# Designs tried in a protein design chat: miniprotein binders against Uncharacterized protein YPL067C. Part 4

Target 1, 184 residues: Uncharacterized protein YPL067C, of Saccharomyces cerevisiae (q02754)
Amino acid sequence: GWKWEQIKEIIESGELARLKRSRQMTDKYHEHKKRTAGLDMNQYVLQKLGWSLDEPQLENAAAKAFSSSTLYAVRANDFPYNFEPGVVHLVLWSKVALPVHSPDKAVREAARARMNAFLQAQPLLRPLLSSGHVAWFVNYPELQSVARIFHAHVLLFFPRERYSAEQVKTTVDDILSHGFEPLA

## First folded at step 2 (miniprotein)

Design d04 (from D0 with E7Y K11L R14F E18I K21E K59E E62A E63L E66M K69L R73F)
Fold by ESMFold2-Fast, scan of step 2:
Structure d04 (fold): chain B 184 residues (1-184), chain A 82 residues (1-82)
Amino acid sequence: as target 1 above (184 residues)
Amino acid sequence: SQEEVEYLKELIEFLRDIAEELAEKGDTEAIEKLKEEVEELRKQIEELARKGVDPETIERLALLAMKLLEAIFELEEKAKSQ
């Protein structure tokens, strides 16, 4: 699979399509699509998250995203990409869309700054942030199967020589059970 | 603009890989849907041209999309024969 430094290079270069899933994961993805055929994938995700279809999306995204724990949810990625062992793949769902790919540089930078500030403020991520082991990306709309709900892929790297499987599980379980802290 | 151009190049490569896997599985229905996705890709290339991306880059992207579509048709025939 992709090594951590390669993953960061791909994200920085914007070549997100290179982070495609392995054959095994592609098979699982197609099987999942068969089970959800004829279903609105956006509706399916909203039900899985326990969210309402009528929940508002705020227009001042860079200022409002992640300001309340009711506006986002973090979940494990059901169909992770082909990454090296030790990479944990999470999905951060948000009711407030961040225009991180806006052609307007100021808008794009403000949106990306908001995401970075949110992740940097997380106590559970501090050791990984200090060692450069947190990365994130948002697929271009055309690569998304769930285009109506903003979601970012959040990658956490736990090098095997520094983290036991139990320590990784404890940290990931804490994130998934307690969620991330809101950003003022 | 440059980010959009690089995105489309990578998307074309990704779609080709998916087409090859679907053909191997004989999933002709999914291959048919993939052809629809390539047509949407062509519209995005057209939009880049409207936004003023240089003609040479547009021609190269259009050629890559055409080659992808031709490959998908060939893979579809292979899948049908399985």
Scores: ipSAE 0.000, ipTM 0.111, lowest interface PAE 19.3, mean pLDDT 73

Design d05 (from D0 with K11W R14L E18L K21Y E62L E66L K69A E70L R73M E76A)
Fold by ESMFold2-Fast, scan of step 2:
Structure d05 (fold): chain B 184 residues (1-184), chain A 82 residues (1-82)
Amino acid sequence: as target 1 above (184 residues)
Amino acid sequence: SQEEVEELKEWIELLRDLAEYLAEKGDTEAIEKLKEEVEELRKQIEELARKGVDPETIKRLLELALKLALAIMELAEKAKSQ
């Protein structure tokens, strides 16, 4: 699979399609088949998260992203990517969209800074952050299987020589059970 | 695990359906891309074997992946003929 350094290079370069390339056609077909069968993937995900989304007022919503634990959820990714052993793939779902791909540079940078501040503030991520083993990305809209609900991919790297499978499981279970702390 | 085995079986079924759909449309490029999906599927089957899934289940999954690969090759030829 993709080595951790390669993953970070791909994220930094914006070549996000490469990370999901081998499963893209299967995902697109699965979405198409479910959509034509009357299954709405957005509704499915909302039910799975226990959420109900009215259209939010968006005047300054991005600045308030992650400000309350009711506005987001972290879950394990249901669809594996081709990453090297030791990469844990989480999905951070948010009721508030962050315009991380905005063509407006100031808006884009502020959104990315908000996400970085949120992840940097997490006590459960501290050891991995210190070693450069946390990365995140948001797929471009045309690459998203669930386009209406904002979600970021959060990748955690546990090098096999430093972490046993049991230690990784314990840490990931801890993250999933406690969740992330809100950002003021 | 059993749930991973069932997920791979569902993936094989989806790839077969997709290959047939693309062949009807004559989309040779998209069918060629499915060969990458089948290779990824084979790697995941090998990983299940390493995790201790029983040899008979692994053999059945590999047989399904081989049948899928052959079907894709035949459908790719059909698409070129369209």
Scores: ipSAE 0.000, ipTM 0.123, lowest interface PAE 13.0, mean pLDDT 74

Design d06 (from D0 with E7L K11M R14W E18L K21D E62I E66Y K69A R73L E77Y)
Fold by ESMFold2-Fast, scan of step 2:
Structure d06 (fold): chain B 184 residues (1-184), chain A 82 residues (1-82)
Amino acid sequence: as target 1 above (184 residues)
Amino acid sequence: SQEEVELLKEMIEWLRDLAEDLAEKGDTEAIEKLKEEVEELRKQIEELARKGVDPETIKRLIELAYKLAEAILELEYKAKSQ
């Protein structure tokens, strides 16, 4: 699978199509699609998250995204990509869309700065942030299976020489049960 | 290298899966964009040839890229007929 430094290079270069599932995980994904073939995937995800998107939202996405725990949710990616052992693949769902691919540079940079500030503020991520073991990306719309709900892929790398399987499980379970803290 | 050859084969398979998904959604604009991804695959195959990968392996990769391009055209036609 992709080594951590290669993953970061791919994200930085924007060649996101190179990040993909293993054959076994692709097979599981296709079986899932067969079971959900008649469903609106956006509605399916909203139901799974317990969300409604038709509530009035705040005006400035870059300033307001992640400001309340009701505006986002972090989940394990059910169909993770083909990464080396130790890479944990999470999905961060947000009711407030961050225009991280905006053609307007100022808008794009503000949106990306908001995401970075949110992740940098997480106590549970502190050791990984210090070692450069947190990365994120948002797929281009044409690469998204769930195009109408903003979601970012958040990758956490736990090198085996520094982290036991038990330590990884404990940290991931903490993130999934407690969630991320809102950003002031 | 062998690793680069395997990665290209996997990318070709992934792009086929993506094209099928986009065709089911009727996303004709995104399917058009996939044609550019096939051209990028051709450039990567040329780079492998330049790095000394054997001609038979290169021919096989070219054939796989060609079959992907044909599949994308068929899926685009299907998507437009929705």
Scores: ipSAE 0.000, ipTM 0.100, lowest interface PAE 19.1, mean pLDDT 73

Design d07 (from D0 with K11L R14I E18F K21L K25E E66L K69L R73Y E76L K80E)
Fold by ESMFold2-Fast, scan of step 2:
Structure d07 (fold): chain B 184 residues (1-184), chain A 82 residues (1-82)
Amino acid sequence: as target 1 above (184 residues)
Amino acid sequence: SQEEVEELKELIEILRDFAELLAEEGDTEAIEKLKEEVEELRKQIEELARKGVDPETIKRLEELALKLLEAIYELLEKAESQ
């Protein structure tokens, strides 16, 4: 799979399709199968999260993405990308869309700063942040299998030389059980 | 039945694109698994025939499935010929 330094380079260059090549086809295939079984991926994800989108809340909270734990959820990615061992692939789901990309795919600085501030404020991510082992990206609309719910991919790298499998599992389980802290 | 026919046509196209992508990535194990998916859709074509879908439509679906299977075998053969 993709090495950590290559992953960061691809994210920085905006060549997000390279990360999602095999996953995009796999997602398309699974989405087709779920549609024929009567499942809608957007509905499936909402059921899994226990969510019902609330338009008044989304409109009123737009400027305060991540300000309340009821507005987001972090989960393991059910269909991880082809990354090297030690890369943990999480998905941050949000009821409030964060406009990370302009229509021409340029990154919007204010939105990026908001996401960075949110992740940097997480105590459980602090050791990984210090070593440059946290990365994130938001896929362009054409690369998204779940287009109606904002979500960011959050990648955590635990080099095997520094972390045992048990330490990785403990940290990831802790993140998933406690969730991320709201941004003040 | 018409909806099921269109769903199978879409599946065949998805599997074709996926096989090509996996071949470019050198993932022969995943291509082998796609071969199993093609075998499953061929059984669905047989079921459509039993349900009374017209012979011309069945023949077209069988031809599409066979072409996909042939493409998969060609990709696997190329991978073995390194």
Scores: ipSAE 0.013, ipTM 0.412, lowest interface PAE 8.0, mean pLDDT 77

Design d08 (from D0 with E4L E7L K11F R14E K59L E62L E66W K69A R73E)
Fold by ESMFold2-Fast, scan of step 2:
Structure d08 (fold): chain B 184 residues (1-184), chain A 82 residues (1-82)
Amino acid sequence: as target 1 above (184 residues)
Amino acid sequence: SQELVELLKEFIEELRDEAEKLAEKGDTEAIEKLKEEVEELRKQIEELARKGVDPETILRLLELAWKLAEAIEELEEKAKSQ
């Protein structure tokens, strides 16, 4: 699969379509799509998260995103991409959309700065952040199976030389159980 | 505008048809050239944003360009396997 340094390079260049699932995961994804054909994927995800978007989304997304734990959720990605061993693929769902692909440079940079500030503030990510082992990306809306709900892919790299499988599982389980801390 | 979106859709369909034809022939060099054309198209769309075309239109045009790039990548894999 993609090595960590290659993954970071692809994310920085914006060539997100090049990140691909492994053959086995691609086959499982296609089978899952066949089973969910005709379902409203946005509604399905809202039900899985226990959410409602009945309330209007907040203006000034870059300033308001992640300000309360009720506005986001982190989950494991069921169909991760073809990455080297040690890469953990999470999905961060948000009721407040961050315009990280805005054609307006200032808007784009503010949105990306908000995401970076949110991840940098997480105590559970500190060791990985220090070693450059946290990355994130957001697919363009047309490439998303769930285009109405903002979500970011968050990648955590645990090199096998420094982390046992048990340590990785403990950290990931902690993240998924307790969630991330809001950014006030 | 809707007209720009429809024109780009037509152009994308033409590029996709050409990519499929090249994949059937196993012409990976020509497919790489099509990938370069899509990247240039993306840059031109970004330039439209700098000229003040509205954000909704720009995002839709960029989405169409990325969808084409993904399709061409799949066809390139198919061409290499033949």
Scores: ipSAE 0.000, ipTM 0.102, lowest interface PAE 18.2, mean pLDDT 72

Design d09 (from D0 with K11A R14W E18A K21W E62L E66L K69L E70F R73L)
Fold by ESMFold2-Fast, scan of step 2:
Parts: C-alpha cells; structure tokens; sequence
Structure d09 (fold): chain B 184 residues (1-184), chain A 82 residues (1-82)
C-alpha cells in the first residue's frame, strides 16, 4: 500500500488520480446507480450529515469557512484506501466551498492557507502535526463522486512502532466525538 | 491487481451507503436488489483469488463483503418491522 512519504509526494505533485479510483470503477459505480434506480449521492450525503438541501448561500465566503461548527463535519472513511498500516482516513465535509484548485493563484493559495490554518489549530492533531503526520487533499472535480458538496480527505499517520492500536483508537474516537474546533 | 482491490473496497463502501439511504426511505424492493450486487462482489473477490492476490487481502475483502451483507439484512428487517 502507499507509504506515508509517497502519499505526501503524490499530494504535493498534484497527481491525485493515483489516489482516486480507476475509470473502470467509476463505470461500475454508474452501472450500480442504474441498477439501484436513481440514487442521488449528493442527496444521500446531505441527509446523512443532517444538512439542509437549501442552495448554498456562502459561495463567496471562503474566508468564513470553518468559522462555526455548524458549517462542517468530520467523518471516518469506513473503507480507507490501500495506505500502509497506521494511516487513518477521515473526510471533512464543508458547507462552504474552498477553491483549492482555482486557476487564480491568489485565490488558490488563500483557500489552501485557510484549510492549513484550520487543521493547524486543532489541539487533538498537535502531536501528529509536529511530526509531519497530517496531510490533506481535495480531489479535482472530475474525480469526485459527490461533486456538489465540498469535502477534503484528511489523512492521519500513526506509525505502528510509536503508537499502539489502543492509542490510535482513543485519538480517532476523540476527534470523531468532539469534532474539530472552529477557526476564528 | 492492487488497483482492482481498491476498486472493490470502494464498491463495498458505496453499496453500504446506498443500503442505509434506501432503508431510511423504506424501499425494501431496492434493498433486495442490493443483495444481488453483494453476490456479484463475492464473485469478483473469487476472481481476484484466482489471479493470485494474496490470501490475507482476499480474507479482508471477504470479511468486508460479509459485514456488508449482514448490515443489509439488518436494514431490511428494520424496514419491514416499522
């Protein structure tokens, strides 16, 4: 499976397709959607998060992303990608879209800075942040199965030689039960 | 084969999400159709084993597929008993 340093290199290079499913699996998903007669994954995700189906009112409010705990949610990816043992895969859902892939450099960098500031401010992530064991990415729109709702993949690495399974579970359970703290 | 393994894991995740959503809607007939998709996953896992994917990976995929099937069965019962 992908080693932690390889994962970081892939994210840095922007070759996110290497971490995304193949075109073949996307075709299989479309086939399954046809068989299950009209499942809407965007509708499903909003329902599962307990969010309104109302049109987003905050399209131009990237600076307000994560400013209130009602604007985001952190969930576990129950079937994580083939990463080396010790990598925990979370999904951060946001009502406010961050244009992290904008062709405008200033817009792109500001959006990425907001995400980095949000994750850097989390007390529960502090030990992992100091050791370089937190990474995140947002798939390009063409690679997203849930394209209408902004979401970032947040990866936490707990090297097996440093962390017991119990310590990993305790930290992950704390993150999922308490959530992330809003960024002022 | 590694890419095929990841594809199956993602399919299992999607099917579980679909089952939960359909159960909330009370769509028991659509839930029955998902059982057929789980059977198809088992056949794909068997094919990976024939292609020489390692036994530990196959075991994990089978455990995930079985867990998915059990979850679908529980959701179906809840939808019927409401």
Amino acid sequence: as target 1 above (184 residues)
Amino acid sequence: SQEEVEELKEAIEWLRDAAEWLAEKGDTEAIEKLKEEVEELRKQIEELARKGVDPETIKRLLELALKLLFAILELEEKAKSQ
Scores: ipSAE 0.000, ipTM 0.121, lowest interface PAE 17.0, mean pLDDT 72

Design d10 (from D0 with E7F E10L K11L R14W E18Y K21L E62A E66L K69A)
Fold by ESMFold2-Fast, scan of step 2:
Structure d10 (fold): chain B 184 residues (1-184), chain A 82 residues (1-82)
Amino acid sequence: as target 1 above (184 residues)
Amino acid sequence: SQEEVEFLKLLIEWLRDYAELLAEKGDTEAIEKLKEEVEELRKQIEELARKGVDPETIKRLAELALKLAEAIRELEEKAKSQ
């Protein structure tokens, strides 16, 4: 699977399609994609999260992304990518879209700064942030199966020589149970 | 094989959620197809055992797959009774 340094290089280079393609690692994933072809995946995700979205009402709220715990949710990725052991693949769902790929540089940079500020403010991520073991990316629209709902892939790397399986489980369970803290 | 173990755990959880959604929609045909997928899942768990994954992990995966199969059966009955 992709090693941590390679993952960071791919994210920084913007070659996100390489990560998306490595997701096609098993025949079972392809089979499930075929079985869900008739489903509205946006509605499936909204139902699973217990959400209702009104995009026009949220269009001008990008600066308020993550300002309340009701505006986002963190979940384990149901189909993780082909990463090396120790990489935990989470998905951060947001009712407020962040235009992280905007062709407008100022808009793009502001959106990315907001995401970085949100993740940097998380106490549970502090040790990993200090060692460079937190990364995130948002797939380009053409690579998204759930294009209507903003979601970011959040990757946490727990090197096996520094973290036991129990420590990893405890930290991940804590994140999934309590969620992330809002950003003012 | 730890990556494959983690993938199967997440796949089982997702299949359960998907089965619940299909039952709510009354899509009995799609639920029937999911039963075939669960059967294939058992074969993948057996393959992990052959590749040397520890017996305790295999037992836990088998228990999750069995609970999924039981849940799908209950959801199928519920969907048919609508």
Scores: ipSAE 0.000, ipTM 0.096, lowest interface PAE 19.6, mean pLDDT 73

Design d11 (from D0 with K11L E18A E62L E63W E66L K69L E70F R73L E77Y)
Fold by ESMFold2-Fast, scan of step 2:
Structure d11 (fold): chain B 184 residues (1-184), chain A 82 residues (1-82)
Amino acid sequence: as target 1 above (184 residues)
Amino acid sequence: SQEEVEELKELIERLRDAAEKLAEKGDTEAIEKLKEEVEELRKQIEELARKGVDPETIKRLLWLALKLLFAILELEYKAKSQ
């Protein structure tokens, strides 16, 4: 699979379509997709997150994203891409959409800065952030299966020479149990 | 016990300070021992859960223990790089 430095290069270049799931994970994804065929995928995700369609939504403003723990949720990606061992693939779901692909440069940069500020503020990510082992991306709308709910892919790299598989699992389980801290 | 919860919080902070000091000295063997202390700390937190301490307090203690583990791992990496 994709090495960490290659993943960062692909994200930076915007060639997101090149990030591929392994053949095995692609098969699992198709099985899951077949099993959920006929389901409203937006409704399915909202139910899994414990969110309500009738719940008041904040005005769509980047500055309000991540300001309260009720506005987002972090989950493991059930169908990780074809990445080298040690890459953990999370999905950050948000009730507030960030226009990270806006054609307006100022809007795009402000949205990306908000996401970066949110991840930089996470104490549990601190060692990985220091090592350049945290990356994120948002798929272009045409590549999204759940287009109505904003979500970012958050990648954490735990080099195997530094972290055992057990340490990685324990750490990820704790991150998912606690969640991320709101951006103050 | 609220007293036991506060004692564990204080222990976590003391272990964090000890880890920073040991990394400054480049004492990798002592850092390995601290990692074992964090494992024992997690077992004590699990015991508090079995004694009926509320789930939110347990999550907070586990979060603090995890932050400590990450600090130790970062300091270990820095010490091995010197």
Scores: ipSAE 0.000, ipTM 0.211, lowest interface PAE 15.9, mean pLDDT 76

Design d12 (from D0 with K11I R14L E18V K21I E62L E66V K69I R73L)
Fold by ESMFold2-Fast, scan of step 2:
Parts: structure tokens; C-alpha cells; sequence
Structure d12 (fold): chain B 184 residues (1-184), chain A 82 residues (1-82)
């Protein structure tokens, strides 16, 4: 699958369509789609998260993102992309959308800064952040099967020579059970 | 020949992804164009078989092509019913 340094280069270049599932995982994804045929994927995800989205006018929406633990949820990606061993693929769902692809540079940079600040503030990510082993991206709307609910792909890299499988599992389980800390 | 085989596998995967996007957008004319590309792909697989690429590799390419065709047909049916 893609090596960690290649993944970071692809994210930085914006060629996000190159980050995709393996053939085997794509087949599993298609079987899942058959089982959920006729369902609105946005409604399906909302049901799984136990959410009901109201979309009021959100002034300063980007600054409010992640300010309360009720506004987001972190989950394992059910159908992870084709990455090298040691890459853990999480999905961060948010009720508040971050316009990280806005054509307005100032808006885009502020949204990306908010996401970076949120991830950098996580105690459970501290060792990985120090070694450059945390990355994230948001697919362009055209590439999203769940386009109405903001979600970011959060990638954590645990090099096999530095981390045992048990250490990886413990850290990932802690993240999934306790979630991320809100950003003030 | 190995380069040709790997290139075809990548093309089949790309076309399947494109088929899903086109069906979501309801672009039936684009879906028809995609079907034409798939027919050309079938001819290329047949040519590889004639050039002596091993039967097991040809079988895998055909399996991928069949899955792509099935996906396109399913997506076309869904687009019509929307």
C-alpha cells in the first residue's frame, strides 16, 4: 500500500483521488452498499452516530468546530484505504463543517488551522505528533459518498520497528473509547 | 507484457470508480461512453491472451472486467429509476 511519506506528499499536493481502497476492500464496500441499497447514506450515518442535524445559520462556524464533545465523533474507518502496515485509518465526524477547500484563501487557511489545532491538542496523539506520524485530509465533495456530514480522514502511523501490535491496539482503543478532547 | 498487465488492472479499477461517480450524478450519456471504453478494454485483454500472457493472469483480468461491467449495469439501472 502507500508508504507514510508518499501519503503525506499526496495530501500536500491535493491529489486526494489517489488515496483509495484496495481491490479487496472495495469489493467489501460494494457488498455493504448492496445491503444498504435504497438508503440515503447521509441518513444511515446519522442513525449510526445517533445524530440529528439542524442546519441553522452558523456564523463563525469554523471557530466553533470541536468546541464541545457533543459536536464530533471519532470512529475507525470501516473500509480503510490501501496504506502500508502500521497506518491506522480513523474518521472524524463533525456536526460543524470546516471549509477546508474554500476558494477563499483566508477562509481555507483558518479552517485548516482549526483542524490542526484540534489534533495537536490531543494528549493521546502527542508521541505521534512529535515524530510527524499524524496526518489528515478531507475528500473533495465530488469524492464523498456521505457529502452532507463533514468528516475528515485522520491517519496515525505506528512504525512496526517502534511500536508493538499491543501498543498500537491500546492507543487506538483509548482514542475510540474516550474520544478526542474539545478545543476551547 | 508485465507493464501492460499492471496498466490494464489500474485502468479497470479507475473505470469502476468513475462509473460510480457518473451514476451518482445521473449522467447517462457519460455512462454510455464508459461502456464503449470497457468494450475496448475487452479487446486489449484478448490481445494479451493472443500474445501469450499466462491463462491465470488473463482470467484475473477478465474477472475484473466482468465486475466493472456488472457495476456499470447496476449503476445505469439506478440512474434510470431516479
Amino acid sequence: as target 1 above (184 residues)
Amino acid sequence: SQEEVEELKEIIELLRDVAEILAEKGDTEAIEKLKEEVEELRKQIEELARKGVDPETIKRLLELAVKLIEAILELEEKAKSQ
Scores: ipSAE 0.000, ipTM 0.089, lowest interface PAE 21.0, mean pLDDT 72

Design d13 (from D0 with K11Y R14Y E18L K21E K59E E62L E66Y K69A R73Y)
Fold by ESMFold2-Fast, scan of step 2:
Structure d13 (fold): chain B 184 residues (1-184), chain A 82 residues (1-82)
Amino acid sequence: as target 1 above (184 residues)
Amino acid sequence: SQEEVEELKEYIEYLRDLAEELAEKGDTEAIEKLKEEVEELRKQIEELARKGVDPETIERLLELAYKLAEAIYELEEKAKSQ
């Protein structure tokens, strides 16, 4: 799979289509899609997150994203991409969409700054942030299978020589159990 | 289908070169019109997907269209700053 430095280069260059599942994981994903055939995937994800379709969508505003724990959820990616061992692939779901691919530079930069500020504020990510082992990306809208709900891919790299499997599991379990802290 | 894919890739490259040239000339009105061409590109890519072009190819074309849109907005601001 992709090495961590290559992953960061791909994200920086915007060549996001290069980040994809292995053949084996793609086969599992296709089996899952067959099992969920005929389902409204937006409705399915909302139910899995415990969110309601009747809940009002917030105005797209960088200042409001992640301001309350009810506005987002972090989950493990059930079908992670083909990354080297030690890369943990999470999905951050948000009721407030961040226009991180806006062609308007000011809008794009404000949205990206909000996401970066949110991740940088997380105590559980602090050691990884210090070593450059946190990255994120958002697929281009037309490439998203769940296009109505904003979601970002959050990647955490735990080099095997620095982290045991137990330490990785403890940190990931903490993130998934407690979630991320709101950005005041 | 493959011929249409290659033609669209060439057209995206052409629009990128044109945007750069117009920005050097400070032609902000012409750059504004290029934004409409990029919107039409997205529709053409979606039509290729409906015609059964493979998802990986569609992903690459959409990625190129998004990068072009970003570049055009940057070039428009550069042209306005003179």
Scores: ipSAE 0.000, ipTM 0.355, lowest interface PAE 10.7, mean pLDDT 77

Design d14 (from D0 with K11L R14D E18W K21E E62L E66F K69A E70D R73F)
Fold by ESMFold2-Fast, scan of step 2:
Structure d14 (fold): chain B 184 residues (1-184), chain A 82 residues (1-82)
Amino acid sequence: as target 1 above (184 residues)
Amino acid sequence: SQEEVEELKELIEDLRDWAEELAEKGDTEAIEKLKEEVEELRKQIEELARKGVDPETIKRLLELAFKLADAIFELEEKAKSQ
C-alpha cells in the first residue's frame, strides 16, 4: 500500500482519486453496495450513526462546524484504503458541511482552516500531530458514495517500530469511545 | 414532477453510457467534462428532494448517480495507468 509520505503528497496535490481500496476491500465494498441496493445511503448512514432522520445537515455554517459534540461523530472506516501497515483510517461525519473544495479560495481556505484547527485541538491526537502522523482529506463529490452528509477521512499513522499493536488499539479505542472534543 | 424525475433518470443512464464509451478511448478531457455533468446531476437530485419527490424515487436516483460516480473513478484510474 501507499507509504505515509506518499499519502501526504497525494493529499497535498489534490490527486485524491489515486487513493483507493485494495482489490479485496473494493470487492467487499461492492458486495455491501449490492446488499444496500435500493437504499437511501444518506438515510442509511444517519440511522447507523444514531442521528435523527429529521435533523437536516446544516449548510454554509463552516464557523459552527464542530462547536458541539452533537454535530459530529468519529467512526472506524469499514472499508479502508490500500495504505501501509500502521495507518488507521477513520471517518469524521459532520452535520455541518465544510466547503473544503469550494472554487472560492477564501471559502475553501477558511473551511480547511476550521478542520485543521479541530484536529489540532484534540488531546488524543497530540503525539501524532507532533510527529506529522495525522492527515485528512475529503473526496470530491463525484467520488462520494454518501454525497449529502459531510464526511472527512482522517488518517492516523502509528509506525510499527514506535507503537505496539496494543498501544495502537488503546489509542484508537479511546478516540472511538470518548470522541473528539468540540472546537470553541 | 414525475416528468422531471423520468428526465433525470434518463440523463443518468445517458451519462453512464457516455462513461462506458469513454472507457474505450481514454479521453481525459472528456472525463473531466463528465465529472462536471455528474456534479450538476447531484444538485438536480437534491432540488427534486426539496420539491417533495418521494424518498424511494430520490433513493433510486442517488443509487444510479453513485454507480455513475464509481464508473468515472474507474475511468480516471484507467487513464492514469496509461
Scores: ipSAE 0.000, ipTM 0.096, lowest interface PAE 20.1, mean pLDDT 70

Design d15 (from D0 with E7D K11F R14E E18F K21D K59D E62L E66L K69L R73W K80E)
Fold by ESMFold2-Fast, scan of step 2:
Structure d15 (fold): chain B 184 residues (1-184), chain A 82 residues (1-82)
Amino acid sequence: as target 1 above (184 residues)
Amino acid sequence: SQEEVEDLKEFIEELRDFAEDLAEKGDTEAIEKLKEEVEELRKQIEELARKGVDPETIDRLLELALKLLEAIWELEEKAESQ
């Protein structure tokens, strides 16, 4: 699969379409799409998260994103991409959209800075952050199956020589059960 | 090299699926973006050939890219007819 340094380079260059699922996972993804054909994917995700988007969205809300635990949720990605062993693929769902692909440079950079600040503030990610083993990306809207709900792919790299399978599972389970801490 | 080939095959197949999903919306902006992705795919396939990937594998990648282009053409035709 894609090595960690290559993944970071692809994310930084914006060639996000190059990050794809493994052959086996791609087959599962296509089967899932066939099974969910005719479904409103936005409705499906909202039901899975227990959310409603009837709440007003905040425009240009970079400063308000992640300010309360009720505004986001972190889940395991059911169809991980073709990454080297040790990469954990999570999805961070947000009721507040971050314009991380805005054509306006200042807007884009503020949104990206908010996401970076949020992830950097997470106690459970601290060891991985110090070693450069946390990355994130947001697919371009045209390539999203769930375009109405903001979501970021959050990648955690646990090199096998430094982390046992049990340690990885414990950290991931903690993230999924307790969630991320709000950003003040 | 072999892993790059598999990644590129999956990328082409995902773009085909996306192009087909756009048929109902007739989104012209997305069609142009897809055409840009196809041109980038062509460059990546050429680079794999330079790195020594065998001609038969390159031909298979080109065949997948052609099928993606055909899906984009069908999407354009549907958009114009509606």
Scores: ipSAE 0.000, ipTM 0.086, lowest interface PAE 21.4, mean pLDDT 70

Design d16 (from D0 with K11M R14F E18M K21F E62M E66L K69A R73M)
Fold by ESMFold2-Fast, scan of step 2:
Structure d16 (fold): chain B 184 residues (1-184), chain A 82 residues (1-82)
Amino acid sequence: as target 1 above (184 residues)
Amino acid sequence: SQEEVEELKEMIEFLRDMAEFLAEKGDTEAIEKLKEEVEELRKQIEELARKGVDPETIKRLMELALKLAEAIMELEEKAKSQ
């Protein structure tokens, strides 16, 4: 699958379509979608997260994103991409959308800065952040299976030479159980 | 391959989640169609066996597929009783 350095190059270049799921998983996903035609995938995700999007919208959304643990959730990716062993693929769901692809530079940079600040503040990610082993991206709308709910792909790389499978599992289980810490 | 084994496990988990969602909605028609996905998973497990994946791994995958099939039947019954 994609090596970590290649993944970072693809994210930096914005060629996000290249980070597609493995052929077999992609084929299964499309087959499943055809069989569940008419099912609202946004409702499915909301049910899985235990969320309701009829909550009041927050003014100054970028500044309020991740300010409370009730506004986001981190989960393992149900449709994994074909990455090299050691890459953990998480999805960060948010009730507050971050316009990370805005054509307005100031808006885009503020949104991206908020996401970076959020991830950089996580104690569990410190060792990986120091070694350049944390990356994130948000698919362009036309590449999203769940377009109405903001979500970012968060990738964590645990090189096999430095981390055992058990150490990786412990860290990932900790993240999924306790979630990420809010950012003021 | 190990990658194909993990992909099948992840697909089984996804289908279980979907079956639970559909049962909560009472969508028995969609649940019935989901049973076809389980049959396709069983065929893929058989193909992995032909490719030489070890017998213990195949046995575990078959057990997971059987548990998924049983869970779908229980969820279908729950949806019908609504």
Scores: ipSAE 0.000, ipTM 0.119, lowest interface PAE 12.9, mean pLDDT 74

